# Designs tried in a protein design chat: VH-VL binders against Tricalbin-3 (TCB3). Part 5

Target 1, 208 residues: Tricalbin-3 (TCB3), of Saccharomyces cerevisiae (q03640r272to479)
Amino acid sequence: RVESTTWLNSFLSKFWVIYMPVLSQQVKDNVNPQLAGVAPGYGIDALAIDEFTLGSKAPTIKGIKSYTKTGKNTVEMDWSFAFTPSDVSDMTATEAREKINPKISLGVTLGKSFVSKTMPILVEDINVAGKMRIKVEFGKAFPNIKIVSLQLLEPPLIDFALKPIGGDTLGLDVMSFLPGLKSFVKNIINSNIGPMLFPPNHLDINVE

## First folded at step 27 (VH-VL)

Design lb (from j6 with heavy chain D52N S54G D101N)
Fold by OpenDDE, fold request of step 28:
Structure lb (fold): chain C 208 residues (1-208), chain A 121 residues (1-121), chain B 107 residues (1-107)
Amino acid sequence: as target 1 above (208 residues)
Amino acid sequence: QVQLQQWGAGLLKPSETLSLTCAVYGGRFSYYYWSWIRQPPGKGLEWIGSINHGGSTYYNPSLKSRVTISVDTSKNQFSLKLNSVTAADTAVYYCARGSYNWEGSYGMDVWGQGSLVTVSS
Amino acid sequence: DIQMTQSPTSLSASVGDRVTITCRASQDISSYLTWYQQKPEKAPKSLIYAASSLQSGVPSRFSGSGSGTDFTLTISSLQPEDFATYYCQQYYSYPITFGQGTRLEIK
């Protein structure tokens, strides 16, 4: 049975506004060191995240497939979710107007001979969908939540576009390499998400 | 090609501490889980524990009270300590790389050469 | 803990034979199962991920199937180098657990 998700989406929206700045900083702090010294190829010497924000629109829970009590104070749910910041179909005109759009900027360093320059590439048209298992541990007083555990049930579908907005390409055809760069970025995302959210691992969030 | 090399003392007395180290060569240390597995003579495989590059650890409950796994990212090494050993801890100990692919599939795809640790009075 | 039970514990076969090894989980583990091959005095080698995905370099005569609680490893035509001990492993939840192993011997 698919349960109503309206209240949950409302909660998630509020949480998202608070959590997003933290996530942004964490992404840069954790991913940039991993990217350091790694060249994706195609004449690219370095890749870095210069700016990262997913905006004010939270992911949308499309449905709850299951709701199972697994213990005295534990409930397990399977969610389907989607994250499409550009989709305003579920928003009021006012909400759409006040929405903060994502801003993700990659710094791509290109080298040729002894010359190296960095150009910005924007990540646009973000579209993510997936299924996630949520385990909720309640505190002593219901409905207070103590811990929320997140786990992916399947690989999420992640899509985006890359858009160069400037910089000196040093004569390189950057456009021809974007598909490769896109794949590289996707791999980086998966490499970080996988160990964190795929079985047997999970992400625990203490809400107490 | 990624290789794991392990070393440590192979002969221990009861109550001593087992100490093994595994070094990673030819590959990235990040994005993987690093595991220890042991195999008593003539028996099957037993998972001891795992650690990721960030230092998060996961232990077999049967050994949790005696096991410590640590990582030294500066050296691309991770180590196993097992306290208060007994004859039951006699086994070949393996370090291994645990890998996730984009599909969420997991496996230990690279293994060390193994270290025989014998506990004898 | 999730218990993994393999069947049979030992198996004798000849070169060219079709061999089937089964693994049963004590609970539903979806497809979170990996098969390993271990030769004497060697470290295990991963063969199949996610119950059915052959790893790079593994001969096509190896195949895996199953989901939930029952899994199967099949060798379509046994080769001399295939005589070894095989293990299934679940990674659905911690602790990671292995089957007791299946020793494949020459008949």
Scores: ipSAE 0.078, ipTM 0.667, lowest interface PAE 2.7, mean pLDDT 88
Fold by ESMFold2, last read:
Structure lb (fold): chain C 208 residues (1-208), chain A 121 residues (1-121), chain B 107 residues (1-107)
Amino acid sequence: as target 1 above (208 residues)
Amino acid sequence: QVQLQQWGAGLLKPSETLSLTCAVYGGRFSYYYWSWIRQPPGKGLEWIGSINHGGSTYYNPSLKSRVTISVDTSKNQFSLKLNSVTAADTAVYYCARGSYNWEGSYGMDVWGQGSLVTVSS
Amino acid sequence: DIQMTQSPTSLSASVGDRVTITCRASQDISSYLTWYQQKPEKAPKSLIYAASSLQSGVPSRFSGSGSGTDFTLTISSLQPEDFATYYCQQYYSYPITFGQGTRLEIK
């Protein structure tokens, strides 16, 4: 079955505004230490996240399928979702005016420390889509929620553009390292998300 | 080109501990998960367990009480210990590399050469 | 646990034949299925991942299809090197499980 998503998207938009700054900071705090210890290659000696905000536009739930014959004290749902934080085509003029835009800036260091240059590279045109299974387990005092389990049901679409700033004016061969950088960034994303959400893994959130 | 090489004792008596080690050559150890799989002679494949590069482990429930998988990141090695073996544990044991990357090679794409472990009576 | 059942268990075919092997999961595994080929005394080799995606270096005569609980591996024109045992494997949830295997033999 497919269900209406209007109420859930309304809730998610309120939740997202409250927690987006915390989530954005946690991404920087968790990922930058991983980057500090790793040289990506491709002529890149260091990579760091300089600025990271996902913006105020929440992910959109496109569809929900609920399962009516689940186990004892368990509800399962499949959510189809999309995250396009730069797209304003589905917003009112007021919503678009009040929107906090996404901003993700990477500091890319080329060359060794005694002869090195650092340039900003923007991550733009973020497009994420996928399907996630949500399993809710209720506690002994139904309907209290005990555990929420999350798992991706299919390979997600994850795409973005890299926009170097000032590379041509520094005499750098920007075209030679961008494909390698994009691949490295995708590997970092997969290495952080995979243990939590990519099958056979799943993320349990203990609400109790 | 990445290769897995495995070693350990091949002949055991009942109640002994099976111990195998797998080393990773010609590739990264990070960003992958590492699995042990076994195949009794003439039979199919059975997943024993997996470990990620951060040390988190996942085990087949049928073996969980007897199995330990560990990693030594400084040597790019991971190991299998299976306690209290019986004749039912006789099999070819494989180590394998798995990927979280859904863009091209999700699954166990590199396997070790296999180690026959025989448990005598 | 998710049980994976392959059919047939054994199959005889001639070079040039079109061969189809099926795999059935005991519950919905979406598309989280990998097909392997194993020749005698060799480790398995990945052929198809995500139910239908061809692994790099695998000949185009191999294809996979299906989702949910029913999956197929097809060899469109059998070659001498294709005689082997084939396994399906789900990776939808722990524990990871394999089908019992399908032995493809020359007729």
Scores: ipSAE 0.083, ipTM 0.611, lowest interface PAE 5.4, mean pLDDT 81
Fold by ESMFold2, last read:
Structure lb (fold): chain C 208 residues (1-208), chain A 121 residues (1-121), chain B 107 residues (1-107)
Amino acid sequence: as target 1 above (208 residues)
Amino acid sequence: QVQLQQWGAGLLKPSETLSLTCAVYGGRFSYYYWSWIRQPPGKGLEWIGSINHGGSTYYNPSLKSRVTISVDTSKNQFSLKLNSVTAADTAVYYCARGSYNWEGSYGMDVWGQGSLVTVSS
Amino acid sequence: DIQMTQSPTSLSASVGDRVTITCRASQDISSYLTWYQQKPEKAPKSLIYAASSLQSGVPSRFSGSGSGTDFTLTISSLQPEDFATYYCQQYYSYPITFGQGTRLEIK
């Protein structure tokens, strides 16, 4: 009951190129206001996203499982997916050369008020994998899509590395705050994804 | 360590409004969902509803017309109101914390001590 | 709504026994199930989340298994402090629902 993913991955590749800048800006627009109102602690006075782009490499659908016990005009599928925006191992030399790389830079402000200093910390080696349940409800006339419902089936793998730039130049004890910063970043991801996609929650998209 | 303390009136007459408050101590209020659960005497557990720190609410359909859950982020508190109570609403009421964090529990991992609410006939 | 049905509704066992409690969901809930223990006059305590993951501080004699619709809580060697009522709870979709409970009595 595993289905071919070639068509969907081709669609996603085209969709991603068109909408990646919008999605990247939406993340920045949603998250930066959250960061502006919160001091992370751990010696960090302020945190902001300075640059955010997910790059041109789209997420990949690894497998699809379709369900036979769906309702009238309803299709249910489980998608296994991966997002490795920096990985070029599955690309030709030309594709790798023309790729827009992901870039996520955090501005981390240390110290308070009069003597504060901001340094960049890069988020690198992003690796996301998971399983999502997709329910599509069609309207009266095929192929009119009425509602698309999304829900994560299990906690996703979300992995990344933090790379401070210029920390040794500033004489900072970078190792003392990085574990706290990584935990804070994970909590920001959870607070944005969880209410939408983690059970018992799900995201409904009404499409006429 | 996180603790939940709950309070409110324990004796009500029919048609009154049940009102309970739960305060969160020793922990972060953000990034969790907050729930109310009740247990009628000698019966099982019934989920009443949940609210996130930003005010989005989810209610048990059997109670939705009568229930309101709200949050006061300035006090790290959330509240339950249940309108037009009857004797059938007599129960122990619990507040509870739930987590979205995949490195922590997905269940309701911290509970208040419970409040018995009795609705007289 | 997803109905959760526990079996048995009550049971009696001796200290040292292996006991098994089952929970059935009316539809596939993947692994989004929590087991709770509730002692008289106390709030429920989470034992197992995600069907099989042990909560911190819970003794290793407790274990959970299952996925989809059928789930099991096992106590490998019953202790006197384990007498309680046990509940399963799904959190796959709203409304959140609990099983009816299983009352475990010490013979």
Scores: ipSAE 0.104, ipTM 0.630, lowest interface PAE 5.4, mean pLDDT 81
Fold by OpenDDE, fold request of step 28:
Structure lb (fold): chain C 208 residues (1-208), chain A 121 residues (1-121), chain B 107 residues (1-107)
Amino acid sequence: as target 1 above (208 residues)
Amino acid sequence: QVQLQQWGAGLLKPSETLSLTCAVYGGRFSYYYWSWIRQPPGKGLEWIGSINHGGSTYYNPSLKSRVTISVDTSKNQFSLKLNSVTAADTAVYYCARGSYNWEGSYGMDVWGQGSLVTVSS
Amino acid sequence: DIQMTQSPTSLSASVGDRVTITCRASQDISSYLTWYQQKPEKAPKSLIYAASSLQSGVPSRFSGSGSGTDFTLTISSLQPEDFATYYCQQYYSYPITFGQGTRLEIK
């Protein structure tokens, strides 16, 4: 069955604003330790996430496929989603003005001749699309939700741009290593998402 | 250059407990699922279970009641215990690293050398 | 549980031959399939991820195809070092399961 996405997107929008600060902190707390001691190469000695927020615009559900025979107290759906925070085509002028833009700042430490300097690199033009399987388990008190299970059905398409802002590059050509850094960042993302959301794994959220 | 080295008793009597340990060298526990796989002589591969660095475990239902997989992050080791062994548990046991690459594809890319465990009365 | 069935169980071939091994899943597993090569008294080696993604260091004569329930491993021109047992593995859902293996022997 194909379901309408209007109400869901409305709900997600509200939920997103509430959840984003939590997610931001979790990302920093979890990813930075992983980045510690890892050198992406190209003269980069260290990488850290200084700031992380995906902003106030929620992902958009583009399509829903629901399944009827999934279980007595379970509903299964496949969601097609897109996340393009910079896209304001579906927003009013006021909404567009008031929205919080994504802010992801990477701290890149460059070393040369026993001197190191950290410079910020911004992540911009985020564009993500994918398909996700959503399983909802209901509790005894229907229609109360007990567990929501999330799983990616395929590797999401992730695109973004890196933009250095200021800083002394110590003679390094920042532009030359950005593609490598971009790849590194993508790898980090998938390394974290994979064990969590890719088959055979899934993320269970207890709503009770 | 990541390597897995495993060790444990290779000869057991029925009803005893199989105990194997796998140590990870040159790598990190994060990003991976650490798995145990066994292979009876002349037969195929059987997945026993997996554990992540956080201690979440997944077991083969056929062995779940007898299997315990644990991780010691301080030592970069993970272990397998299989209770109440029988002759049917005779196999080469492998530890392996289950990894997701940047594309989200999964595979067991690093394997231990294998441990032959023989159950005989 | 998802059953993986390989065909054939064994086959004989000569150096230079084109070899195809098939793996069938009991249900749709999308592309969540990995191929392994195992030589005698050695641990398996991963060859192909996600049904068709050749891993680093694996010769280009190896290729994988398929999605859903039917998958194929192809060796375009068999080399002496390719004689081994091959396994498919699904990681669509737990429990992880393997095919019974295909033993590739020299004719």
Scores: ipSAE 0.030, ipTM 0.626, lowest interface PAE 5.1, mean pLDDT 87

Design ld (from j6 with heavy chain Y31F H53Y D101S)
Fold by OpenDDE, last read:
Structure ld (fold): chain C 208 residues (1-208), chain A 121 residues (1-121), chain B 107 residues (1-107)
Amino acid sequence: as target 1 above (208 residues)
Amino acid sequence: QVQLQQWGAGLLKPSETLSLTCAVYGGRFSFYYWSWIRQPPGKGLEWIGSIDYSGSTYYNPSLKSRVTISVDTSKNQFSLKLNSVTAADTAVYYCARGSYSWEGSYGMDVWGQGSLVTVSS
Amino acid sequence: DIQMTQSPTSLSASVGDRVTITCRASQDISSYLTWYQQKPEKAPKSLIYAASSLQSGVPSRFSGSGSGTDFTLTISSLQPEDFATYYCQQYYSYPITFGQGTRLEIK
């Protein structure tokens, strides 16, 4: 049974704009300490997140596979979602014009002998797709939403591109280490998302 | 074939704001730096600034205080604003696409037709 | 800022000549240098990336060499369409900077 996703997407859009600044800060605060002291390899001595925002475009719910009322004020549903910030085909002209694009900048430190250089690498063309189970708890003022509980039903598909911005590579071939860096970044993402969103765990977000 | 077409006012008075727009046809903003370059008559090239798809901007420090580059992804356009113009800002202004390769190569491979902007009292 | 200095500022040559243009950076920029060709009333055209990588569609008579601070653009056999102004550009760091240009004229 396919349910309408219009209302949910509308809510998600509003929620996303509010939550994103918080998420951005949390990512930097939590991930950078994890990266500290870790050498990704491939000639990379250090990695840091210099800037992180996923922008204003929320993920889109592509379909709802199940819809279950679990109580007076709670519903549970399984949805498939896609996050494609670069895609404006599903946006109005006004929305597209006012859209805030993702900004993710990585600081990559490369070492050779006693010389060390840091170069910025941008993350581009972010595409994420997945399946999630969400529980929505309505507030006292129905149908206002109070809490959204998120749980991944499977590992999401995450893709992105890396864009170096100048800098001395110390003789390292950017093409040679970027795939490794990409893999490393994906691993970092998974290591952080897994404990929060994968069963039996879930993330509860108070949106009231 | 990617093409850039630019437009904007060509004649300004001192203290006015220069405004140019560049439209991108046949391409995406991702993977590229969208740049503005100017060339005074009979002189060399000067990089003004660049913007990428995420809206990150990079400006020439000599112009940073007066320059704003923005992107409108809905229209596949990016624009240049230069405040408080003087005669020194008289130049042909070019928009261009800056391309990076995985090997670390960079160059501006697609250019607009250029816009002559003359600042005169 | 990184200053780029080209030499010579202008030169005259004949068709068939071997022409060499030099570009010097004020600091080590590795191989992060691009050469451009500009004809009158036209936008510049990129010729060589990363100091020595010939771009697609550019005649093989063009070549680039150098690393660090000294770079060279060479035209092995000058053709009539090669008379133009040439610029070097560093992209090692912001701000991006260009050489002052080398005007190649018909002798």
Scores: ipSAE 0.005, ipTM 0.532, lowest interface PAE 11.0, mean pLDDT 86
Fold by ESMFold2, last read:
Structure ld (fold): chain C 208 residues (1-208), chain A 121 residues (1-121), chain B 107 residues (1-107)
Amino acid sequence: as target 1 above (208 residues)
Amino acid sequence: QVQLQQWGAGLLKPSETLSLTCAVYGGRFSFYYWSWIRQPPGKGLEWIGSIDYSGSTYYNPSLKSRVTISVDTSKNQFSLKLNSVTAADTAVYYCARGSYSWEGSYGMDVWGQGSLVTVSS
Amino acid sequence: DIQMTQSPTSLSASVGDRVTITCRASQDISSYLTWYQQKPEKAPKSLIYAASSLQSGVPSRFSGSGSGTDFTLTISSLQPEDFATYYCQQYYSYPITFGQGTRLEIK
């Protein structure tokens, strides 16, 4: 069974504006310590997140499938979702004008010892899509929600572009390391969300 | 090239503790999860448990009261301890690597060579 | 626990044959299934993950299909090196469980 998504997307849009800055800061605060002890290789000595904001455009719920008789205290739903924070093709002119754009800048350090240079590389054209299973377990008194469980149902699509700022001006072939950097960034994403959402793992949120 | 090499006790008496160590060579230890799997002679595969880089552990309920999996990130090693062994614990024990990436292979993509552990009667 | 049941338990086939091995889960596991090949006295080798995705370095004669509870491993043109035991494994939820195995013998 597929459900209408209009009310959920309206709610998500308002929720996202309130909590996007918190989520964005949490990513930066959690990931930068992980990067401090890890050299990516590929001629890169250090990597850090300099700027991180996901923008004001919320993820979109494309479809919901609900399951009957999944348990006496539970409701199960499958959500199809997409996150394209830079795409304005589905927005009105007013919405596009008022949009806060995503901004993700990586500081890439090249060179050794006392002589090093850091350049920004932008993460742009973010495209995430997938399907997630949501289980809601109710408490004793309806409509009290006790636990919400989240799990990805399929390998998610995770795409982005790396755009260096300042290319040949450093006398280095910056383009030669971009494929390796892209793979390293995907590994960071997977290693942070996998323990929570990739099977056999799932995330439980205790609402009580 | 990533390789897993494992070592530890090969012969045990009942009630002893099985202890195996797996070392990761030629690859990154962070950003993966690490598993132990066993196979009794002539029988199928049984998952023992897994540990991620952060130290979170997941165990087979049938073994959870006796099993401990730990990681030493400074040595790029992870270990299995199984307490109070019996003849039923005789098996080949494998360590294995898994990743949280569908794009780079999901599942246990690198396996150790296996260690036969025999528990006398 | 999710029980994984493979069929058949043993199979004989000739070089060039199309071989099909099935795996049934006791509950819906979406597409979270991996197929392994294990040769005698060797560690298992991953063939297919996510039910249908071919692992790097695996010949294209191997393919996987299915979702939910019923899954199939197919070898389109059997080769002599395909003599082995094949296992399915679910990773939808803990505990991780394997099928009992299918022994493939080459005639």
Scores: ipSAE 0.092, ipTM 0.641, lowest interface PAE 5.8, mean pLDDT 82
Fold by OpenDDE, last read:
Structure ld (fold): chain C 208 residues (1-208), chain A 121 residues (1-121), chain B 107 residues (1-107)
Amino acid sequence: as target 1 above (208 residues)
Amino acid sequence: QVQLQQWGAGLLKPSETLSLTCAVYGGRFSFYYWSWIRQPPGKGLEWIGSIDYSGSTYYNPSLKSRVTISVDTSKNQFSLKLNSVTAADTAVYYCARGSYSWEGSYGMDVWGQGSLVTVSS
Amino acid sequence: DIQMTQSPTSLSASVGDRVTITCRASQDISSYLTWYQQKPEKAPKSLIYAASSLQSGVPSRFSGSGSGTDFTLTISSLQPEDFATYYCQQYYSYPITFGQGTRLEIK
């Protein structure tokens, strides 16, 4: 059954603002160690995340399919979602004005040995869409929620742009290698999300 | 074709300061590592130091306390100063352009004509 | 500092000969080595980067090989213009260091 998404999006927006600072730190703490010692290729010596925030605009739930109870005190739903921070068409004028844009800065080290320089590359024009299965486990008293389980039903569509904002390129055309770097970044994202959200795995959030 | 031309005093007394300048012609000054190398008469090559176009410097530890390398991007020039010279600093001094590639290649591909600096009483 | 040791220090050869010069690093420098040729009263000229990459304009009779600590410069058939002093240089770490040089003279 298709359900209205208005109330859910309102809730998600509030939650998103509160949660984002935590997520930002967690991403840096978890991903940077994984990137350490990994060369993306194309003569890039190292990659790191310097800054990470997805901004104040939450993902939008585009559609909900609800299922009957699959177990005791559980509700299962499939959500279609989109994350397009640059889209302000669904925002009020005030919201659009006060919106905090995503800021993701990558530290890219070019060169090898002592002949190397690090330059920042921004991730821009982020666009994500996907389908997620949501399982809600209720507590003893409705409507108290105990656990929310998240699982991607399929690999999400992720798109973004990379933009160097300066730094010494050692005379090399870094722009020509951005497509390769983009692919590398996508792979890193998938590698990290997969174990958490892709079937058969799922992420359980205790909200009690 | 990129060319380097260097100039400076060739005869010094002990304790004086060596000063050489290298100018880049026919090419970009940016995106390279500009180096100074010296060669005592009849001997091998010794790296003195390097500087990139942004002004970051790298010095041979054996000379670090006495060496200063600087750049003037407006003139496409970089310079070497070596303080408190002695007879041991007598050598032909070369400026050179260091180039780096994605493949991990680094080399000094363009050299100045060299400047003989003699330190004597 | 990384010490670069060339062998031999001097070498006599004839036109047409195959010549081999070796360079040894005091530690592993991967392939971060460049070969130079220097003629009397002239600045050095780069020949081979990254241990084995022949530079543009350098005759194909020159070749480089090796990785880690042992490197070799080879001239397959010596020409009159090849008589000079050759240097290896590491750029694995600062300070940049050169071999002591190999003087190639005519027999």
Scores: ipSAE 0.022, ipTM 0.588, lowest interface PAE 6.1, mean pLDDT 87
Fold by OpenDDE, fold request of step 28:
Structure ld (fold): chain C 208 residues (1-208), chain A 121 residues (1-121), chain B 107 residues (1-107)
Amino acid sequence: as target 1 above (208 residues)
Amino acid sequence: QVQLQQWGAGLLKPSETLSLTCAVYGGRFSFYYWSWIRQPPGKGLEWIGSIDYSGSTYYNPSLKSRVTISVDTSKNQFSLKLNSVTAADTAVYYCARGSYSWEGSYGMDVWGQGSLVTVSS
Amino acid sequence: DIQMTQSPTSLSASVGDRVTITCRASQDISSYLTWYQQKPEKAPKSLIYAASSLQSGVPSRFSGSGSGTDFTLTISSLQPEDFATYYCQQYYSYPITFGQGTRLEIK
């Protein structure tokens, strides 16, 4: 059974605005240390996340397939979701005007001999879709929610574009290595999200 | 090729603390889970716990009160401490690398050589 | 905790035989199951992930199937080096648990 998601999307939108700044910082804090000392190839010496925000538009829940009571105060739901920040078709004119767009900037360090320079690359056209299992732990009384646990049911589809916006390439053909860099970035994302959200792991959010 | 080397005391008296260390060679420490598994003589495998590169730990509830797993990223090492050992803790202890894939696959794909720990009076 | 039960506990077979080992979970674990092979005085070796995905370097005579609660490991044609103890492991939820093992010995 597919349930209505309107109220849930409304709630998610409010939550997203609050959570996004936290997520932004966490991403930088967790991923940059992992990237340190790693060379993606193609003459790239280093990669770092300089800016990370997914904007004000929250992911959209497309459907809820099932509700399963798994305990006295726990319910599991399977959600289909999509994250398409550039899509404003489901927004009012005012909402579309006021939305904050994602801003993700990668710092790519290129080295040649003893010279090293960093150039910025923007991540654009972000699209994500997937299915997640949501476990809700209720507090003392319904509808009070204590904890929301997130877990992936399958690998999500992630797509984006990379756009260089400047910097000295030291004679390297930036366009030639962008596909490789894109793949590398996807691998980094998968390496972090996969272990975090696939069984037996899950992401717990305290909403109490 | 990635290799795990482990070391620590193999003979303990009851109530002492088991201490083992596992070092990672030839590979990255990040993006993996690092686990401890034990096997009593002639018996099956028991998962003790795991730790990721950030220090997040996951323990077997049966041992949680006595187990501490830690990581030293500067040395590419992780360790196991088991307090208040008894004869029941006699086993071969293995460290292992746990690998997750984006497809949802998990396996301990690299193992240490094992350490026999005997608890005797 | 999720209990994993293997069958049989021990099995005798000859080289060239088709061998099947089963593993049953106490609850639905989807396909979150890994098979291991362990030889005497050696660490276990992973064979199959996600119930059916063969690990790199593992001979094709090994295969895994199943989902939910019932899983099988099959060796299509047993080789001398295949005599060992096999374990199934669930990673659907913590704590990680193993089957009791199946000892495959020479008939």
Scores: ipSAE 0.024, ipTM 0.577, lowest interface PAE 7.5, mean pLDDT 87

